# VHH binders against Endoribonuclease YbeY (ybeY), part 20

Target 1, 156 residues: Endoribonuclease YbeY (ybeY), of Chlorobium chlorochromatii (q3are0)
Amino acid sequence: MSLELCNSTRQAIPNKRLLQAIRMVVQGEGYEIATITGVYCGNRMSQRINRDYLNHDYPTDTITFCYSEGKAIEGEFYISLDVIRCNARHFNVTFEEELLRVTIHSALHLTGMNDYLPEERVAMQAKEDYYLQLLKTQKSISPQKSTDNAIFSCNS
Below, E stands for the ipSAE of ESMFold2; O stands for the ipSAE of OpenDDE; V2 stands for 0.75 times the mean of E and O plus 0.25 times the DockQ between their complexes.

## First folded at step 12 (VHH; framework vhh_ozoralizumab_d1)

Design h2 (from h1 with T99V; at its last fold request DockQ between E and O 0.81; V2 from the best seeds 0.64)
Fold by OpenDDE, look of step 12:
Formats: sequence, C-alpha cells, structure tokens
Structure h2 (fold): chain B 156 residues (1-156), chain A 125 residues (1-125)
Amino acid sequence: as target 1 above (156 residues)
Amino acid sequence: EVQLVESGGGLVQPGGSLRLSCAASGFTFSNYRMYWVRQAPGKGLEWVSEISGSGGSTKYPDSVKGRFTISRDNAKNTLYLQMNSLRPEDTAVYYCARVYIIYYSGSYKVHMDVRGQGTLVTVSS
C-alpha cells in the first residue's frame, strides 16, 4: 500500500492537506488504497501526457489514470498547477481551494465515479463540495502507514 | 513484472470450437478489466470481448456475439475465451490485454497497457 505525491514544480503545495483529501475520499467512498501516485506538474508535462495518451496537444487541469475496479485502488493522476492557478482566478477562489477540489475530483474518479452525463457531473460536484467541507472541519490527519505520505520531487 | 500468456490456439474446422486461456501474473488480476483482442493477417487490431474485474459484466461486438464467451477465474489468475461456431474470418492471432480507464475533461478513454504474445487461431477446412 502506497500513497505518494510528486511535485515537479517549484511551487509549494499543501502536501498534508492533499494527502488527507485523497485518503478521506477513498475511505469515504468505501475503498482502500493499493497504489496511488499524484503528480503535480506544470503545463509542459500536462500537455505531454494529454498528447501522448489522449491526442490532445494542450495542458489540462487533471488527467486521471484509473487502473483498478475493485476495492483496492490502483491509479495515478496528473494535475497542472498552472491550469489550477488560472482556474482559481477565473472562479474567484484561492489556489489551494481549487487545487484541493481538483485533487478530490481525481480521487473520486479513482473510485470509479463518472461525470460523463450532466446529472453525473452534478453528483460529482456535490461530492466535491462535501469532501471540501469535510476537509475544512477536520483538525487532524489520520494515522499513516510507513509507505504512505511520501512526498518527492520528480523530474519530467 | 506484469505478464500475460495466451494459450489454446490451433487449427480448427469451420463450425468448430476452441477455448483460449490467458495466464496473468505480476498484478492483482481481479482488480482489472480484461480484453480479448485479435489481429487477422493484414488487418488491424479488433476488440472481441470485455470482462470486468469481478467477472460480473461482459461485452461483445456484433461480430462475435452469441458465439464467443469471455470468463475468468480470479482464483487462478486466468482469463478464458470460449469460441464456438468458428468461421474462417475468425482466423487471427488472439491476445489478452489488461485495460484501464483514463478520465479527462468530463470524458474517458479505455487504454490497453499490457498484452500477451498472442496465440494463433486458424479456422480452415
């Protein structure tokens, strides 16, 4: 079991809060973490991933790779901090709030939640709001395994 | 290391039956959706069957629906393809593949990340 976050940028991010958010979502939705890697990157890396896997040659806020269907989640996601910053300004929210929302969004996808249809999008947004609110009320982080909470810088 | 090894291919007459197997290793087999795909000579890769991790959901294209049955034994880490009423046009190398979903911008894409070496099925009189 491992939950790891990688930041390939020079921008500081709330690592503990992000880890907490992911764990809250996974646990709240009734799943367990087998292996999750969250990569926070810039537009260059986001665009490369988007191009290589989706044939979209532009950066995006998040791309989530959901490998598993069972209770033990295996997956990874790529979040562009540049796009997050832009979106935060656009939506008139803080960078951190937008970052947490998109992280929660990605984690929800890892649990198999979809947002293809309008009603599914509404439901997913409601979940995002729920977990964001829940995160705000939580004062402590749950105990972590030794293989969790690894924060590292990655070169990409 | 993730590995998929297909077996069970061979020569069969039209109307005959064949059962393919795929042995999986190096990953939690029951967590993953699996595909059978095939490639006929001079043709592109064709999807021929899908099964969910639990085995509770299966899908087929019209070309094989009613003739092919995908199944799995998660305890044995094995994927199966029962092929009945075989036709010459079913001649191909058959591959088992591990698949996953990529979510993006309110949409998704299914991706095959691992595929075996394949097993040849020849349907000929």
Scores: ipSAE 0.761, ipTM 0.922, lowest interface PAE 0.4, mean pLDDT 93
Fold by ESMFold2, look of step 12:
Structure h2 (fold): chain B 156 residues (1-156), chain A 125 residues (1-125)
Amino acid sequence: as target 1 above (156 residues)
Amino acid sequence: EVQLVESGGGLVQPGGSLRLSCAASGFTFSNYRMYWVRQAPGKGLEWVSEISGSGGSTKYPDSVKGRFTISRDNAKNTLYLQMNSLRPEDTAVYYCARVYIIYYSGSYKVHMDVRGQGTLVTVSS
């Protein structure tokens, strides 16, 4: 079991809260972690990934690779901190709140939740709000505590 | 090492049937969505069928719906394609593929991660 976060930028991120958010979503949706890698990067890496995999030549807030669909999640996500800062200003929220929301969004995708249709987007937003509120209270959705050995941040 | 090995292709008359098999190794087969795709002579790849990791959800394009059936045996790490009522236009190299989903910007893309070597199906008199 492996949950790893990597920060390829010089921008500080709330590592402990990000790990808590990911575990809360995975456990709350009834899944387990086999391997999850979260990469926090800048626009250049985001743009390169979009170009290489999605035939887009622009950065996005997150790209989530959902390798498995079973109970034990295998996947990774890439979040552009540059896009997060821009969106946080646009939405008039803190950088940390926007970063947590997008991290939760990525984790929800790893559990197989879609957001292509309008009704799916509404459901996704509702789940994002739910887990953000739980994270503010710092309570687990499930009484069972995580036993995985998280490996904290490897910058760049 | 992830491997997919197709078998069961051959020459068959129009209206006939074939069952293709795909032996999977090197990964937890039941955790992955699988595709069958085909490539007719001089054409690009065409999606033929999809099955969820559990086997509970299947999908087909109109060109094969009702004639082809995808299935899997997760205990044997094997994917199948039962092809009935075969037509000359079904002539192609058939490949099994492991896929995963890339989510982005309110959309998604199915990405073929690993593809087998293929098995030739020829439908002719």
Scores: ipSAE 0.596, ipTM 0.804, lowest interface PAE 1.2, mean pLDDT 88
ESMFold2 (binder alone), look of step 12: mean pLDDT 85; pTM 0.832
ESMFold2, fold request of step 14: ipSAE 0.557, 0.542, 0.541; ipTM 0.805, 0.790, 0.790
ESMFold2 (binder alone), fold request of step 14: mean pLDDT 85, 85, 85; pTM 0.843, 0.844, 0.840
OpenDDE, fold request of step 14: ipSAE 0.574, 0.603, 0.589; ipTM 0.858, 0.873, 0.866

Design h3 (from h1 with T99E; at its last look DockQ between E and O 0.92; V2 from the best seeds 0.00; counts 0 for: pae E 2.8 > 2)
Fold by ESMFold2, look of step 12:
Structure h3 (fold): chain B 156 residues (1-156), chain A 125 residues (1-125)
Amino acid sequence: as target 1 above (156 residues)
Amino acid sequence: EVQLVESGGGLVQPGGSLRLSCAASGFTFSNYRMYWVRQAPGKGLEWVSEISGSGGSTKYPDSVKGRFTISRDNAKNTLYLQMNSLRPEDTAVYYCAREYIIYYSGSYKVHMDVRGQGTLVTVSS
């Protein structure tokens, strides 16, 4: 079991809350973690990944690689903090709120949830709202102080 | 490190048979949908078979259906392709690949993760 978050930017992120959010989504959807790597990066890395894997030149908020199809999730995601900052301003929400929503969104994709069709997008949004609210309740009830195999940052 | 090693290729005459193997390591093999893909000289990759992680579901394009059979042995971490009634147009380098899905911007892309050097199959008289 391995859950690792890497931050390749100078922007501070709420590591403990992000880890909590990922575990909450995975468990809440009835899955387990085999290996998940989350990378929080800038637009340059996001654009590079888009170009290399999606034939796109623009950055996106998140790109999620879902490898496994069973109950034990193997996958990774890349979130551009630059896009998160711009979107947070556009939606008039805090940077942290937008980052948590997009992290939850990526975790939901790792559980195999789609958002391609209109009804799927509505369901995805409802799940995002649900887990955001649950995250607030979990902080209120019993905050977790430590976790096994958690990594808060990467080397570069 | 994820590794996929193909073997079993060779020279066969039209109408002949070959069995390809793909040895997998570095990941939980049974959790992955697997593919055989091929690349003829000067052409792009072409899908020739897929199999679910459990082995319970298989699929083939019309060009090989009835002639090729994909299978897996999850205890040995090995994927197989039995090729019968081979034709000159089956000449290609054959690769195994694991599936993964990339989600982005309300869309997705199914990607085939080809890692090995492949195994050459030549069908010629």
Scores: ipSAE 0.316, ipTM 0.710, lowest interface PAE 2.8, mean pLDDT 86
Fold by OpenDDE, look of step 12:
Parts: structure tokens; sequence; C-alpha cells
Structure h3 (fold): chain B 156 residues (1-156), chain A 125 residues (1-125)
């Protein structure tokens, strides 16, 4: 069991809060973490992933790979901090809030939640709001499991 | 590292049977929906069977329905394909694959992750 975050950029991110957010979502939705890797990257990497896997040659806020269908979550996601920053300005929210929201969004996908249909999108947004608020009310960060690591340098 | 290693292929006469195996490692096998796919010479990949993580659900295309049976042993991390009543058109390299889903921009795409070298099945008189 491992939860790892990797930041391939020079931009500072709230690592502990991001880890907490992911754990909160996974646990809240009734799942457990087997292996989750969150990669925070720039537009270049995002675009490369988007191109290679989806034939979309442009950067996007998040791409989530969900590998497992059981209760033990195996997956990874790629979040472009550049797109997050742009979206934060566009939506008139802080960078951190947008980053947490998109991270929560990705974690929800890892639990098998879909946002393809309009009603699913609304439901997922409601979940995002719920977990964002829950995160704000938490005064203490959940203890980090021994297998959880934050890698702040992505060499790949 | 994720590995899928196919075996059991060979030469068989029409009407014959083969049993393919796929040894999985590097991931929690029981968490994954698994597939057998095949590639005939000069053709693209064709799906030939599907099984859920628990093994409780299986699917087949019409081309192999009634002849092929997919199964799995999660304790052994092994996927199987029993092939009966083989036909020349079944000649192909057979691969096992695991499913994963990509979520993006309010959409999703289902992928089959093929990792192995496959096993050749030749049906010929």
Amino acid sequence: as target 1 above (156 residues)
Amino acid sequence: EVQLVESGGGLVQPGGSLRLSCAASGFTFSNYRMYWVRQAPGKGLEWVSEISGSGGSTKYPDSVKGRFTISRDNAKNTLYLQMNSLRPEDTAVYYCAREYIIYYSGSYKVHMDVRGQGTLVTVSS
C-alpha cells in the first residue's frame, strides 16, 4: 500500500493537504489505497500524456488512470499546475483551492465515480464541494501511513 | 513491474483444443478485469473474451461464443482461455490484457493494457 505524490515543477504545492484530501476521499467513499501516484506537472508533461494516451495534443487540468475495479484503489493521475493556475484565475478562486478541488476530483475518479453525464457531473461536483468543506474543517492532518511518500522531484 | 506472460499456444488441427494461460505479476490481479485478445496476420487486435475481477462475469464475441471459455485463478494470479472446436480463422497471436479507465475532461476511455509477447496459436490441417 502506497500513496505517493510527485511534483515535477518548481511550483510549491500544499503536499500534506493534498495527501489528506486523497485519503479523505478514498476512505469517505468506502475504499482503501493499494497504490496511488499523483503527479503534479506542467503543461508540457500534461500535453504529452494527453497526446500519447488520448490523441489530444494539448494540456489539460487532470488525467486520471484508474486501474482497479475493486475496493483497493490502484491508479495514478496527472495534474497540470499551469492549467490549475489559469483556471483559478478564471474561476476567481485561489490556486490552492482549485488544486485541491481537482485533486479531489481525480481521487473521486479513482473510486470509479464518473462525470460523463450531466447528472453525474452535478453529483461529482457536489462531492467535490463536500470534501473541500470537510478538509477545511479538519484541524489536524491525518497521520501519514508509513507507505505514503511525497516525492517532490519527478525525474521521469 | 507489471508483467503478463502468455503461454499454451501451439499447432493444432481444426476441431482441436488448446488451453492458454496468462501469468500476472506486479499488480493486484483480482482487482482487474482481464481480457484475451488476438491478432491474426495482417489484422488488428480482436477482443475474444472478458472476465471481471472476481470471475463472476464473462463476455464473449459471437465469433468465439460457445467455443472459448475464459476463467481465472486469483490465488495463482493466472488467467486462462480454454479454446475448443478451433478453426483456421482462430489462428493468431493471443494476448492477455488488463483493463484500465482513463478519465479526462468530463469523459472517459476504457483501455486494454497488453504487456506480454503473446502466444501463437496455429490452427491448420
Scores: ipSAE 0.659, ipTM 0.900, lowest interface PAE 0.4, mean pLDDT 92
ESMFold2 (binder alone), look of step 12: mean pLDDT 86; pTM 0.857

Design h4 (from g1 with T110I; at its last look DockQ between E and O 0.75; V2 from the best seeds 0.67)
Fold by ESMFold2, look of step 12:
Structure h4 (fold): chain B 156 residues (1-156), chain A 125 residues (1-125)
Amino acid sequence: as target 1 above (156 residues)
Amino acid sequence: EVQLVESGGGLVQPGGSLRLSCAASGFTFSNYRMYWVRQAPGKGLEWVSEISGSGGSTKYPDSVKGRFTISRDNAKNTLYLQMNSLRPEDTAVYYCARTYIIYYSGSYKIHMDVRGQGTLVTVSS
């Protein structure tokens, strides 16, 4: 079993809380981890992945590759910290709050949850809220808080 | 390194049968939904069969339903396509492919991963 997070940026992220969130979602949805790689990157990598796989030439907050369909998850996700910073500012929430929500969102996709239809989006948001609240009440791993003084400008 | 190696193609008369094989390596074969796709000369790729990772669910387009049977042996990492009652319009290069889902924004895309050279099936008198 392998769960690894890679940060290709200089922006500090709460590694322990992110790992906890991923494990909580996967186990809570009744799955197991075979291999999961989470990559926290900038707009350049996000834009390259969007261009190469989705024919979009712009960055997005997350792109999730769900390789397997069984109960033992094989997959990876790429989260642009530049987009997270811009979205956190736009939504008037902390960087850490937005980052945890998007990480949980990616993990839910790895468990096979869709969010294309309106009812699916409602269900996804409900699960995100559920796991965010559950993570907030968990005390077994000390969370690390990111600061907003490491925020970079949005890509424009 | 992910590899998919197709074999079993050849020249066969209309009404004949042929069995294709696909040897898989470099990934956990049983975790992937697998496809057979084909490309007729001068045409694009056409889906001809799919099978779930466990082998419990199969699907076929109307053009081949009842004539083609997809199967897999997860212990041997091998995918099969049994083709019966072959017709000249089945002439194509046949590829096996694995698929996975890419989620982005509020949307998704099924990515078809065609890796091999394929195996040529020619149905002609």
Scores: ipSAE 0.488, ipTM 0.778, lowest interface PAE 1.5, mean pLDDT 86
Fold by OpenDDE, look of step 12:
Structure h4 (fold): chain B 156 residues (1-156), chain A 125 residues (1-125)
Amino acid sequence: as target 1 above (156 residues)
Amino acid sequence: EVQLVESGGGLVQPGGSLRLSCAASGFTFSNYRMYWVRQAPGKGLEWVSEISGSGGSTKYPDSVKGRFTISRDNAKNTLYLQMNSLRPEDTAVYYCARTYIIYYSGSYKIHMDVRGQGTLVTVSS
């Protein structure tokens, strides 16, 4: 069982809050973590992943790889901090709030939640709002396991 | 190490039946949606069956619907493909494949990340 975050950029991110957000979502949705890797990167890496896997040669806010369908979550996601910054400005929210929202969004996908249909998007957004609010009111949840690490120097 | 090993292929006459097996190892088998895919000589890879991790959901293309049945035994880490009413056009190397979902921009894509070496099925009179 491992939850790891990797930041391939020079930008500081709220590591503890991001980890907390992911754990809150996973636990709140009734799942457990087997292996989750969150990669926070720039546009270059995002675009590369988007190109290689989806044939989209442009950066995007998040790409989530959900490997598992059971209660034990296996997956990874790639979030572009550059796109997050741009979106934060566009939506008139803080960088951190947008980053947390997109991280929560990715974690929800890892639980198997979909946003394909308009009503599903609305439902997912409601979940995002819920967990964002919960994150604001909660200090620390369960003690961090030894296998949960934040890696701040990674290439992929 | 993640491994998939197909078996059960062979020569069969038109109208005959075969049952393919795929032994999985190196991962939590029940967590993954699995595919059977096939490649006929000179043709591309074709999807022929899908089953969810729990086995509760299955899907088939029209080309094999009603003739092929995908199943799994999660306790044995084994995937199966029952093939009935076989036709010459079913001749191919059959692969089992592990799949996952990529979520992006309000959409999704199913990807295959691991595939076995395959087992040859030849349907001929």
Scores: ipSAE 0.788, ipTM 0.925, lowest interface PAE 0.4, mean pLDDT 93
ESMFold2 (binder alone), look of step 12: mean pLDDT 80; pTM 0.784

Design h5 (from h1 with H111Y; at its last look DockQ between E and O 0.74; V2 from the best seeds 0.64)
Fold by OpenDDE, look of step 12:
Structure h5 (fold): chain B 156 residues (1-156), chain A 125 residues (1-125)
Amino acid sequence: as target 1 above (156 residues)
Amino acid sequence: EVQLVESGGGLVQPGGSLRLSCAASGFTFSNYRMYWVRQAPGKGLEWVSEISGSGGSTKYPDSVKGRFTISRDNAKNTLYLQMNSLRPEDTAVYYCARTYIIYYSGSYKVYMDVRGQGTLVTVSS
């Protein structure tokens, strides 16, 4: 069982809060973490992944690989900090808020939540809002499990 | 190491039945949606069945619907494909495959990341 975050950029991110957000979502939705890797990257990596896996040759805010559909979550996600920053400005929110929202969004996908239909999208957004608010009100960070790693640098 | 090993293939006459098995190892089998896919000579890969991790949901293309049944025994880490009313056009190498989902931009795609070596099914009189 491991939760790891990788930052391939030079941009600072709220590591502890991101980890907390993921744990809150997974636990809140009634799941457990088997293996989750969150990769925070730039447009170049995002675009490469988007191209290679989805035939979309452009960067995007998040791509989530959900390997499992049981209670033990196995998956990974790639979030472009460049797109997050752009979106934050566009939506008139802070970089951190947008980053947390998209991270929560990715974590919700890992639990099997969908946003394909308009009503599902609305429901997912409501969940995002809920967990964002919950995160804000929490004064203590959930204990890090021994197998969980904080932000590490990744080469690719 | 993640491994899938298919078995049960063989020669069968039209109208006959065959049951394929797929032994899984190296991962939590019950966590994963599984596929059966097949490749006929000179043709591309064709999806022939889907089953959820729990086994509660199954899907089939029209080409095999009503004839093929996918099932799984999670306690035995085994995937099955019961094939009835076999036809010559069912002749192919059959593969079991582990799948995953990519979520993106309000959409999704299903991918196969691991596939066995396959088992040959030949339907001929």
Scores: ipSAE 0.789, ipTM 0.922, lowest interface PAE 0.4, mean pLDDT 93
Fold by ESMFold2, look of step 12:
Structure h5 (fold): chain B 156 residues (1-156), chain A 125 residues (1-125)
Amino acid sequence: as target 1 above (156 residues)
Amino acid sequence: EVQLVESGGGLVQPGGSLRLSCAASGFTFSNYRMYWVRQAPGKGLEWVSEISGSGGSTKYPDSVKGRFTISRDNAKNTLYLQMNSLRPEDTAVYYCARTYIIYYSGSYKVYMDVRGQGTLVTVSS
C-alpha cells in the first residue's frame, strides 16, 4: 500500500492534516488504500492536464483519476493551490479549510462517489461537511510506520 | 508500463469456435473492469463484452449475447473471450481494454484504454 503527497509549489500546506483527511475518508467510506498519489500544484500544471485530457484550457481546483473499481483504491489527484487560494477568498473561508475540503472531495471521488446530478452534489457536500467536522474533533494520533506514510516534495 | 497483449485469433468457418486471450501486466489487473472490443474493416470500434474486476458481473450486446463468453483468471492476469457459433459478421481485429474515470468540475469522462496490437479473427466460408 502507498499514500504519497507531493507539493510542486513553494506554498506551505498542512501535510499531516491532508494525510489524515484522506485516510479518514477512505476508511470511513469502507475502502482500503492500494496506491494514492496526491499532487498539489500550480495553475500551469492544472491547465496542462485540463488541456491534454479534458479539452479545455483553463485550470480547475482538482482533477481526480480513479483507476480502480474495487475496495482497494488506486488513483491520483491534482489540486491547484492557485485556484484554492482564489476560491477560498471567493467563499470567505481560510485557505486551509478550502484545501481540506477539496482534498476530501477528491478522496470521495476515489471511493466512487459522483457529483454530476443535483442530488449527488448535495450528498457530496454533506460528506465533505461531515469529514471536515470529524477532522476538527480528532486529536493527533501517532502515525503508522513512516516508510508507507512518508511525504515528499515533487521536483520542479 | 501497462501492457495488454491479445492472442488466439485465426481463420475459422462459420459456426466454428475460437478462444481469445489477453495477457495483462503493469497494473493490478483484478482492480479493473475489462472489455473486449473489435474493429471490423472500415468500421469503428464496437464493444463486444465487459467483465467486472472480480469476474462476478458480465455484459454483452445483443449481437453476440449467447455466443460469446468473457472470463478472467486474476491469478494469471489473463482475460479470455470464448467465441462460439461464429458468423462472417464477427470478422474483425479484437482488442482487450480497460477503462478509468477522470472527475473534474462536477463532471467526469470515461476513457477506453486500448494498448495492444489486437488479434485478427476471420470467419469465412
Scores: ipSAE 0.425, ipTM 0.759, lowest interface PAE 1.7, mean pLDDT 86
ESMFold2 (binder alone), look of step 12: mean pLDDT 81; pTM 0.798

Design h6 (from h1 with S57Y; at its last look DockQ between E and O 0.81; V2 from the best seeds 0.00; counts 0 for: grease 24.3 > 24.2)
Fold by ESMFold2, look of step 12:
Structure h6 (fold): chain B 156 residues (1-156), chain A 125 residues (1-125)
Amino acid sequence: as target 1 above (156 residues)
Amino acid sequence: EVQLVESGGGLVQPGGSLRLSCAASGFTFSNYRMYWVRQAPGKGLEWVSEISGSGGYTKYPDSVKGRFTISRDNAKNTLYLQMNSLRPEDTAVYYCARTYIIYYSGSYKVHMDVRGQGTLVTVSS
């Protein structure tokens, strides 16, 4: 069981809140974590992953690898902080708010939630709003010594 | 290491039947979506069936729908393809493949990350 975040950029991110958001989504949707790795990166890595796996050569806000089907999640996601910054300005929200929304979005995908069809996108956005509101009603939480499996590490 | 080993291919007459098997090892088989794909000589890879990790969802292209049935036995870590009413155009090397889903920008792609060595099916009189 592990949940790990890696920041390959020089930009600070709210690690504790990001971990809280991921755990909240996974538990709230009735799933368990086997392994989740979240990578926060720039446009270069995002573009490389899109090219290598998706046959397009541009960066995206997030790419989520959902390896398993079932209650115990195995997966990874890659979020471009460059795209997050641009999108935050476009949508007139803070960088942290956009980053949390996209992180929640990636976690929801890891639980098997799709957003390809219009009705699926509406349901996804509703879940994003729900978890964002829950997170706003809380301040940061500290991991418990014996029950927290999360360790921050950076993929070099 | 992850391994997929196909078996059950061979020569069969048009209209005949054949059952392919794929033995999986090195991963939690029941957690993974699986494909059968095929490649006729000199042609590209063609998808012929899909099954969810639990076995509760299956999908087929029109070319084999109603003739082919994908199934799995998660207790035996084995994937199957029952092929009925075989036609000469079904002649190909058949591969099983492990897949996972990549979500991106309001879309998704099923990615094949491991494929077996294949088993040859020849349909001729």
Scores: ipSAE 0.570, ipTM 0.806, lowest interface PAE 1.3, mean pLDDT 87
Fold by OpenDDE, look of step 12:
Structure h6 (fold): chain B 156 residues (1-156), chain A 125 residues (1-125)
Amino acid sequence: as target 1 above (156 residues)
Amino acid sequence: EVQLVESGGGLVQPGGSLRLSCAASGFTFSNYRMYWVRQAPGKGLEWVSEISGSGGYTKYPDSVKGRFTISRDNAKNTLYLQMNSLRPEDTAVYYCARTYIIYYSGSYKVHMDVRGQGTLVTVSS
């Protein structure tokens, strides 16, 4: 079992809070982590992945690969910090808040939650709000397991 | 190492039946949605069956619906495809494939990441 975050950019991110957010979502939704890799990257990597896997030759905020359907979560996600920064400005929120929201969003996808329909989208947004609020009220970070890694540099 | 190994293919007459097996290893089999796909000579890859990790959900294209049945034994890490009422047009190499879902921009895509070597099914009189 491992939870790893990779930052391929030079921009600092709140790695402890991101890890906490992912754990809160997974546990809160009644799942456990088998293997999760979160990759925080720039537009270049995002666009490459979007192109290669989805035939969309442009960057996007997040792409989530959900490998498993059981309670043990296996998956990875790619979040473009460039798009996050742009969205944060657009929505008039902080970079960190938008980053956490999108991370929570990706984690929710890993639990099998989807946002295909308008009502599902609303439900997912409500979950995002819930976990964001919960994260803000938490005074302690869940203990990091030995198999969990904080932010590490990745080259892709 | 993740591996899928198909077996059970062979020569069968029209109207006959075959049961394909796919032995999975190197991953938690029950966690994954699995596909059967096939490739006929000179044609592209065609999806022929889908089953959820638990086995509670199955799906078929019209071309095989009512004739093919996908199932799985998670305790044995094995995927099955029961093929009845076989037709010459069912002639193909059959592959089992592990799948996953990609979520993006309020949409999703099913992707295959691992596929076996395949087993040949020939339907001919």
Scores: ipSAE 0.727, ipTM 0.912, lowest interface PAE 0.4, mean pLDDT 93
ESMFold2 (binder alone), look of step 12: mean pLDDT 82; pTM 0.813

Design h7 (from h1 with E50S K59Y; at its last look DockQ between E and O 0.83; V2 from the best seeds 0.65)
Fold by OpenDDE, look of step 12:
Structure h7 (fold): chain B 156 residues (1-156), chain A 125 residues (1-125)
Amino acid sequence: as target 1 above (156 residues)
Amino acid sequence: EVQLVESGGGLVQPGGSLRLSCAASGFTFSNYRMYWVRQAPGKGLEWVSSISGSGGSTYYPDSVKGRFTISRDNAKNTLYLQMNSLRPEDTAVYYCARTYIIYYSGSYKVHMDVRGQGTLVTVSS
């Protein structure tokens, strides 16, 4: 199993907290990690992914690829830090809070949670709030496996 | 390496039956929703059936509903398609495919990332 984060930007991000957030969500929802890769990128990469896979030629906050339906989560997500920064300003929250929220959102999708319908969106937002609050109260990070918590820079 | 290998295709008369198999390797088969798709000569790819990772949910288009049955044996890493009451219009190359979901902006898309070489099914008198 592996949980890895890739930052293709020069902007610093709270790697440990992001990893913790993902683990909290996966575990809290009753799943386990097989392979998860989180990619934090800029608008250029986000737009490329959005264009190539969804025929949307613009950047977006997150695109989540959920490969698995079982208890062992396989997936990856792409989060644009540029969009996160913009959204943070718009919503009058910190960059870190918005980044964590969107990361939690992506992790929830990886567990199979949907937000297609208005009531599903409300439920998902409630989960986001829950895990954000939980993250704030947690003082320690769960034990890490040797194959987890790899932070690397990617140029793709 | 992820691989899908279809088999079981052949020539069959109208009204006949065939059972296709798809051998999967290189990934945790039970984790993935699998699809059968087909491509008739000169036509585009058509969805034929889907089955959840656990096998608990199956779906069919109206064109094959009641005639085709998708199943899987996760212990054997094998996907099946039982085809009954075959018609000439069912003539096509049949592919098994691994699929996943892309979530975006409060919506989703099903994507096929891997499929086999296909097996030809010809329905003709």
Scores: ipSAE 0.693, ipTM 0.912, lowest interface PAE 0.4, mean pLDDT 92
Fold by ESMFold2, look of step 12:
Structure h7 (fold): chain B 156 residues (1-156), chain A 125 residues (1-125)
Amino acid sequence: as target 1 above (156 residues)
Amino acid sequence: EVQLVESGGGLVQPGGSLRLSCAASGFTFSNYRMYWVRQAPGKGLEWVSSISGSGGSTYYPDSVKGRFTISRDNAKNTLYLQMNSLRPEDTAVYYCARTYIIYYSGSYKVHMDVRGQGTLVTVSS
């Protein structure tokens, strides 16, 4: 099993909090990890992925590849820190709070949650709020079983 | 490396039956949704059926519902398509495909990641 975080930028990110958030979501939704890779990148990589896979030539906050289904998650996500910074200013929240929310959002997608329909978006936002609040109290839904050999940086 | 190899195609008369197989290797087969898709000569791809990784959920468009049955044997890493009551419009190259979902900006797309070489089914007298 592995959970790896990669940061292809020069911006510092709260690696331990991000790992905690991902584990809380996966375990709290009743899933387990086969392999998850989280990539924190800039607009250039986000824009390239959007162009290559989604026929859009602009960056987005996150793109989540949900490879598998069932209880053992295989997947990856790409989060643009440039978009997170802009959105944090727009929403008048801290960079860390917005980064955690989008990371939780990506993890929820890996558990199979959709957010296309209005009702689905409301449910997604409620789960985002729930896990953000749980992180603020620093209580986990279950004890962490391992560090999963996390990697806190990578080259693009 | 991920491989998908289809077999079981051939020539059959209208009203006949065929069973297609797809041998999978190089990935955890039971964790992936699988599709059968087909392509008539000179036409685009048409999705024919899908099945969940466990095999518990299946989907069919109206054009084949009641005539085609998708199944899988996860112990043998094999996907199947049983085709009954075949019609001339079922003539096509049939492919098995692995898919996954890409979520983005309040939307999603189903992406066909890997497709086999195909097996030809010809329905004619």
Scores: ipSAE 0.497, ipTM 0.785, lowest interface PAE 1.6, mean pLDDT 87
ESMFold2 (binder alone), look of step 12: mean pLDDT 82; pTM 0.807

